VH-VL binders against f1miw6. Designs and how they scored, part 6

Target 1, 251 residues: f1miw6
Amino acid sequence: MPHFAKPLLRNIITRNLFNSIKKKQCLQYLQTLRTLQYDGFTTVYFGETDIPESLVTGEDFSDGYYMPTPTWCVVHAGGSQGWVPWKYRMFLRDELCIKQEDNLFFEFCDVVKKAYGKCAIVVKERRRQDATRPKEGKETEAQAHVPSVVNLTSVTCCPEVAKSYGHKLLTLPSPYNYLNPLDSAWSSLKWFIINNRKEFCLQSVDGVYSYQYILFSDLISKGIERINLSKWRTITTKVRRWENYYLGKLS

## First folded at step 16 (VH-VL)

Design f1
Fold by OpenDDE, look of step 17:
Structure f1 (fold): chain C 251 residues (1-251), chain A 122 residues (1-122), chain B 107 residues (1-107)
Amino acid sequence: as target 1 above (251 residues)
Amino acid sequence: QVQLVESGGTLVQPGGSLRLSCAASGFTFSNYWMTWVRQAPGKGLEWVANIKQDGSETYYVDSVRGRFTISRDNAKNSLFLQMNSLRPEDTAVYFCARSFSDYGYESAFDIWGQGTLVTVSS
Amino acid sequence: QSVLTQPPSVSVAPGKTARITCGGDNIGDKYVHWYQQKPGQAPILVVYYDSDRPSGIPERFSGSNSGNTATLTISRVEAGDEADYYCQVWDYSSHYVFGGGTKVTVL
């Protein structure tokens, strides 16, 4: 009677294997990053964050109807030198068909080339939700398939485009997202929004309806500006310490 | 108003199971990492578990790993903590809290519920 | 696992300044958050990311973090500031760690 190993053990093995693969990916990322840094590449983190309307207004209209509140996507980049000298972009997810502005990544690559020279551009790996069941197929050598394209919500990041400008595109593997200093920057931005949104409100008191308008562009701009070079240095120094920790632990 | 309300805390015997619930209101629940923190009577705060917005990532303190499961229902604006194999040392007020970071790392907890008391005693 | 060390108690006279320390190895490399908890109440975030304040928290509350010590400073202490205060960090093991707490007594 083949003892059906309890499904619980399979889940543990799969989790351990997944963790092992992710650790290897992290090590490869870190080694590659360090090599590029040694070769004179400037590290730049390129990414996006979602700003839901509820974060800005503080109002949850959820009287039971999950009305998807409009969500803004903010795209920007930063590194040890602060925010890159590129104007952040903001997209509304609901109304605008995610027209992937195909040209945005070209523009970005050109700007950072002019500003810093050759760059290691780091982007976060999007968890493909659909990578459900590893098909049991062949142990094909997990060649680190540098994904041919990393799709952000609003921007397509192509390694070939980066290369054409002399850059290298790196993908930060999940779940090591905390190795991206943008996460701290975005957190700071979101906290700024929460704490200062009232200062950016225009109240029109017409006799019947009080309208509250938020100067959203100004709010975002000021929130981004608040993350100055000193803060960036602090954040990137912390990230570097984490990187060193993992390089030591995973080597 | 932004609010978290915990429920489900009761007296249970050692080895028993309990499910805690946290109802969120006044904010888009699905946009936030959520956390459980506990406080034993007369003791300090202890982090218990975190869950990502979509539930795809969960983290636990070592003392509860394998016994506790954090989950969420975004459609119901609800956070859960399934507690199995309860021990006397699990006796505490359990708080649900909101994390302000989308990534759940180096986060602070800006919104807290009032807590629910779990007592594990023979 | 990172251990955060706080003094068990701090006594301060009204109108004076209270300083609550949180010690940890290389804590200056981590962001420190601070919570106030009054008896029978939930914790309240009073300082985040070392020195930032949430909306509604008085300017009397300030934070600093360097080296192996983070400090919460409460200037012009009021009777209403009597509470337990906790520091908190995120560690390398994806854990959130709280300090042991400091009871501030206003004399």
Scores: ipSAE 0.032, ipTM 0.605, lowest interface PAE 4.4, mean pLDDT 85
Fold by ESMFold2, look of step 17:
Structure f1 (fold): chain C 251 residues (1-251), chain A 122 residues (1-122), chain B 107 residues (1-107)
Amino acid sequence: as target 1 above (251 residues)
Amino acid sequence: QVQLVESGGTLVQPGGSLRLSCAASGFTFSNYWMTWVRQAPGKGLEWVANIKQDGSETYYVDSVRGRFTISRDNAKNSLFLQMNSLRPEDTAVYFCARSFSDYGYESAFDIWGQGTLVTVSS
Amino acid sequence: QSVLTQPPSVSVAPGKTARITCGGDNIGDKYVHWYQQKPGQAPILVVYYDSDRPSGIPERFSGSNSGNTATLTISRVEAGDEADYYCQVWDYSSHYVFGGGTKVTVL
């Protein structure tokens, strides 16, 4: 067998291998999730969403005279039991947002343990490889001696922390984001924002950034409240039907 | 005022090519997935293609995959549809539509342009 | 592929209630959106996520979705409600699908 595949054939084989790997990862995720659910783990979806300021204000910044507006980030969790009884977090993405307290995930794990017992905590896979950048020298190692972790952009989700509470941390493979009911909840929140932001904006041009934050907090809070237990059950039921479809098709 | 304005629709021969444009104004274009929806004369609506906020993901209806290319230029607040190998069944009014979605699924189209007519005939 | 079935037409007297159905296998497990389109005009979103209304749409427009049928309900119909109405879902194959449309005639 001395001859080699043509360059075009090599590209087709590489693309088919990538697709096969992602399908296998999805099947493994679903099988693990079902096993944990059968074993009495409560499923909880933990995640974040970005809300750019322009989505909340409705302003058009196409003139090119202004700097890009900041983005708000919301971190929360939920499942078929509704929103987790845990205070969601809302903060601006800037220099301060880069440095997050690692105890946030620790606090979350404690709260869901007390509320539900052992949980299967599902977070989404990052789309880009954070390990593709060259590792820095010794100067950056001071607090980097930890095992591999699953991170949201704003929050470090450490599997060992979850395990210490009896939880299991699962990663939902990209590109199967539609298997995450939080994405439907985030979409409902953002559509609520688009359709209700005019009612929450009384006075915008005053140079008081904290005033805008207070109004945005009220808008976000009301949007989250509209996603009640009934809507959460509808969302999770729809996702479970997609999961069953994929289990049948990929198995 | 939120507006979408399509242009570029015209008469073209079968097998020909055509590029549609959509100019957006009155909103932050880069916050939204953008979409093409078409409507053949006397027929219903058919989704054609959509594109992610940063242009990194595109999706197409089966009948146009490989022939049509959706693209966007966020610096110019513009959406495009390059249509190649045109067929008589591609004859339709093509609408530009805005969709809010993080990942391009389960969404609606809340703002539409007036459409541009593409006619494919000999 | 999801197939959405709508009646081709519905006639309704002014002041009465129009009900436009959108049929599909287990459509209650999908989010349904509804559009109004008048002749020579672009569609307008009137209901999204089964039952929510965009800003500017009167509460006379309401939606429901359960089992195999989603329904757009227009109460106290006015002459200006005469239009074609389309339902729409997202299919797991990354396709958006529209129903065939229902022409509402106000008698």
Scores: ipSAE 0.561, ipTM 0.803, lowest interface PAE 2.1, mean pLDDT 81

## First folded at step 17 (VH-VL)

Design i2
Fold by ESMFold2, look of step 17:
Structure i2 (fold): chain C 251 residues (1-251), chain A 122 residues (1-122), chain B 107 residues (1-107)
Amino acid sequence: as target 1 above (251 residues)
Amino acid sequence: QVQLVESGGTLVQPGGSLRLSCAASGFTFSYYWMTWVRQAPGKGLEWVANIKQDGSETYYVDSVRGRFTISRDNAKNSLFLQMNSLRPEDTAVYFCARVFSDYGYESAFDIWGQGTLVTVSS
Amino acid sequence: QSVLTQPPSVSVAPGKTARITCGGDNIGDKYVHWYQQKPGQAPILVVYYDSDRPSGIPERFSGSNSGNTATLTISRVEAGDEADYYCQVWDYSSHYVFGGGTKVTVL
């Protein structure tokens, strides 16, 4: 048997076991979500997206000079009632490397409690650093050790905090991220950005170079506003139909 | 300015191999999922494969699974399609396209290359 | 995997309305995107997310999607609208799927 064949076969067996675990996690997530919805919990999707400056400016590098393009992280939440009445947050990506704003999740839980009562707060499972590979004879260990709750890059989400406000914190398993309506909202925001960035650009008055100055806050704010209640209802309705499909398929 | 340019299409015998390349410019290549779409002569569009920003996830149409490998080199702003065990039904113009979403699902393809022709025939 | 059915052709007089259908089981559960392709050219996105237009696409292009049918509507058709049109979805098997295409002829 060639030496190269063993690594390939090991990877195939590992992937099949991982997929089985993730299917079980998805079923557990959907069943829990539906039980909470039946029990009167309002579903709220809490999450983040990255918006690189290049998406906003259209990538205009000066000749012969290189400068790293900043990336913004936007944190918000929404559901079938639209955006949560909570001011979204924007951070520079470098600020995220040294900051986690623990108080933001407390504030968020209080805001959604006041707005909707008890909530099922859904966050995406964070992508794991150094993806776990099975060790010799330990493939079943990976099944038992998959984390159920993972912090956002920008915000620490504590299950005990959510519970203290009468909420339930749920984690959406990563292979099924398309069951997160907030991703569709983020995509709509990014479409708004690329379609409308000319309207929000300013041109330099010095006349030596053409500068494209974009009012990032205004563009983002208007983009979020354009994702109105009708858009949110469309998004959440399509996601619920996907959920029903997978409940039938995976059950 | 925003541009995708495919290359590597040529005549190949059945069972042969080819590697297609796609050079990207004018946008932050590493922010986007990328895809290959093909079109047989006189036929419609068929999605072939897509790849995540960091290359860690790939998806294929069933007819090419196990024969084609999509890959990318973000340092060179390049997308690739390694095609092995080619069949006459793989004859098509192959387009690379940008997936307008960082999530890789439910997305439209907003920027397309001009395509490169692959002909599989004896 | 989904199968998207489009009529092979549609003929329309200038100034009239062309309607191009894309049929699929429960296609209303999915986002539908539409592409225009002229002979010898790459496709161009004309509608995304059922009914939205990219910058630079005339408002004459509109879309709808419900039940088992998505529709691309081209109002006040011009000679330059003569092209092949494709619908596209992402399905439950994590695949992108195109319709067979509809050739629009402007008479």
Scores: ipSAE 0.693, ipTM 0.863, lowest interface PAE 1.6, mean pLDDT 82
Fold by OpenDDE, fold request of step 22:
Structure i2 (fold): chain C 251 residues (1-251), chain A 122 residues (1-122), chain B 107 residues (1-107)
Amino acid sequence: as target 1 above (251 residues)
Amino acid sequence: QVQLVESGGTLVQPGGSLRLSCAASGFTFSYYWMTWVRQAPGKGLEWVANIKQDGSETYYVDSVRGRFTISRDNAKNSLFLQMNSLRPEDTAVYFCARVFSDYGYESAFDIWGQGTLVTVSS
Amino acid sequence: QSVLTQPPSVSVAPGKTARITCGGDNIGDKYVHWYQQKPGQAPILVVYYDSDRPSGIPERFSGSNSGNTATLTISRVEAGDEADYYCQVWDYSSHYVFGGGTKVTVL
């Protein structure tokens, strides 16, 4: 009688295996990061965040009609040195395929090279949506995952491009996204937007119509500027403590 | 207005099952992590479970692991908590809350419902 | 699992300053959030990320977090500040943990 291992047990085993693999990936990431830091690489976290227009306008879709509001994608980078001296980019996510600006990552790599020298550029791992079908068969040897090209919404992060500037591209494993200080920075930015959006609102009256305009660029700029070097140091210090905890726990 | 409304709380016998619902309005539900928090009568707050925007990640307090299931329907702006094998210790007001921001880790709960009472008693 | 320790009660005179502590091992390495809960009501976020305030929360509410102690400070306490206050953290085990709560009484 083939013991039909209950699908639940398979799911538990698969989850446990997945967790084990992700733990190993985290350890490898942390070890690599520490090695690079000791080798004199400056750690820079590069990433994007989505800002729905509704977050900015405060429009209550109370009437149950969820109208998809336009979503803005903000791209920037930071670390223990604060925001990088690279101008953040903002893209509107349209249903139309956001043309990836192929040159943006080159520009970024050049700027951080000039500012900091050799950098460890950390990006979040994008969950490949398509890897739904575990192809059963090949025990692909844990080949040192050459950091795969990480496609951000508007930017392609290529390890070879990073390398050409003397940088190292690192991917942060998805279950450990909280080890990215940029997420804390983005959260702070979003809180700033929610709390201060009224100060960036202009009213115009044209006859019987009243228009409200939000100075979105100014709002974002001011929100980014508010995250000063002291705040970055606090955020990165907390992340470092978490990193140390995991290095100790997973070693 | 941003609002969360819990429902489904009732009296149930030990070993029974119950499904709680939370209806969200006034914000883009699919943008946020969601959470359940409970409070036993005269006691403090206890976190129960979190769910990611797309439902791909869920987290549970150890006391409910294997018994409770958090789920969501983004099309209906609804959060659910399926509770199985209920115990008297599960008696509490259950709150649904929004996790600020889109990063569900280490973030605060900025919007709360009024809660729904679950009573587990023989 | 991280344990957060709060005093069970704090009494303060009107117009004075209340300090509510939240103790935990290396709590300074984590972000602490604070909630106010009045009887029969849902909790309200009053401080997040150690020291930031949500919109609508008075400047009288402030937070700090260092070492093994986080502190919620309520300056110029008003009668309306009488409530239970809870600290919260995300722990290393991927759990949210609340403190036991502190009842603030305005004398």
Scores: ipSAE 0.309, ipTM 0.743, lowest interface PAE 1.9, mean pLDDT 86
Fold by OpenDDE, look of step 17:
Structure i2 (fold): chain C 251 residues (1-251), chain A 122 residues (1-122), chain B 107 residues (1-107)
Amino acid sequence: as target 1 above (251 residues)
Amino acid sequence: QVQLVESGGTLVQPGGSLRLSCAASGFTFSYYWMTWVRQAPGKGLEWVANIKQDGSETYYVDSVRGRFTISRDNAKNSLFLQMNSLRPEDTAVYFCARVFSDYGYESAFDIWGQGTLVTVSS
Amino acid sequence: QSVLTQPPSVSVAPGKTARITCGGDNIGDKYVHWYQQKPGQAPILVVYYDSDRPSGIPERFSGSNSGNTATLTISRVEAGDEADYYCQVWDYSSHYVFGGGTKVTVL
């Protein structure tokens, strides 16, 4: 009778295995990053954040209809030198306009090459929701499949494109998102939005209709500008310390 | 108004089970990490568990690992804590809180419920 | 597991400045958040990411974090500031950790 290891034990084993694999991936990422830094590559973090309309408006859509509120995607990059001298992009995520701007990553790679030379471009690994099916079989050696392409919502990051500009594309494994300084930057931006959105509201009182407008572009721009070089240095210093901790612990 | 409301706290015997619920309103629940924090009578705050937006990641304090399960229903704007094998040491007010970040991890808890009391006694 | 150490109590006169410390190994490498809790109430976030303030929190509340010590500073203390204060971090083990709390008494 095959002792059906209690589903709980299987889950614990699977979690432990998963954690072990993720730790190994983290170590590999960190080692690669350090090597590139040693080789004179400038580390830049390229990423996106979602800003739902509800975050901006503060409107309570508590009425039971999950109407997907429009969501804005902000794309930018930063590092120890602050925001990359590249204009951030903002895209509306609607079912109709997922226009992937195919050229955006080329533009970005060109700009950072001109600004910093060779760069280690770090992007977050998007967990494809769909990979929940444990394909049973092959213990294929976890060759760190450098994903051939990292798809952001609005931008496709191709390692070959990065390479053509002399850059290296690195993927930060989940759940080590806290090793990406952009997460802290985006959090700061979102806090700014929540706390200052009222200041960016225009109230037009027309004799018949009152309209409320939010200067969204200005809100985002000011929120991004608020993350100055000093703040970036603080964020990146903290990340570096975490990196060092893991390098020391996992080596 | 942004609000979290906990429910389900009651008296339970040692070894018993209890399910806590937290109803969220006034914000896009699915956008945020959520967490449980407890406070024993006359004691400090203790983090219990947190859960990612899609439920794909969960974290627990060691003292509750294997006994407690955090889960969420984004369609119902609800957070849950299934507590099994309860001990007297689990007696506390349990708070539901929102993690202020879509990224989670080192973020603060910006919205708290009023808490629900769980008492584990013979 | 990271241990955060707070003084159990701080007494301050009205109009003076209260300083609440949170000690931890290399706590300056982490972000520290601070909560105020009054008796019978839920905690309220008063400082986040070492030094930032939520909307509605008075400018009298400020935070700093360096080395092995984070500090919550409450300037021009008022009677309404009497509460328990907790520091909180996220540690390397993917745990949130709270300090033991500090009772601030306004004399």
Scores: ipSAE 0.524, ipTM 0.829, lowest interface PAE 1.4, mean pLDDT 87

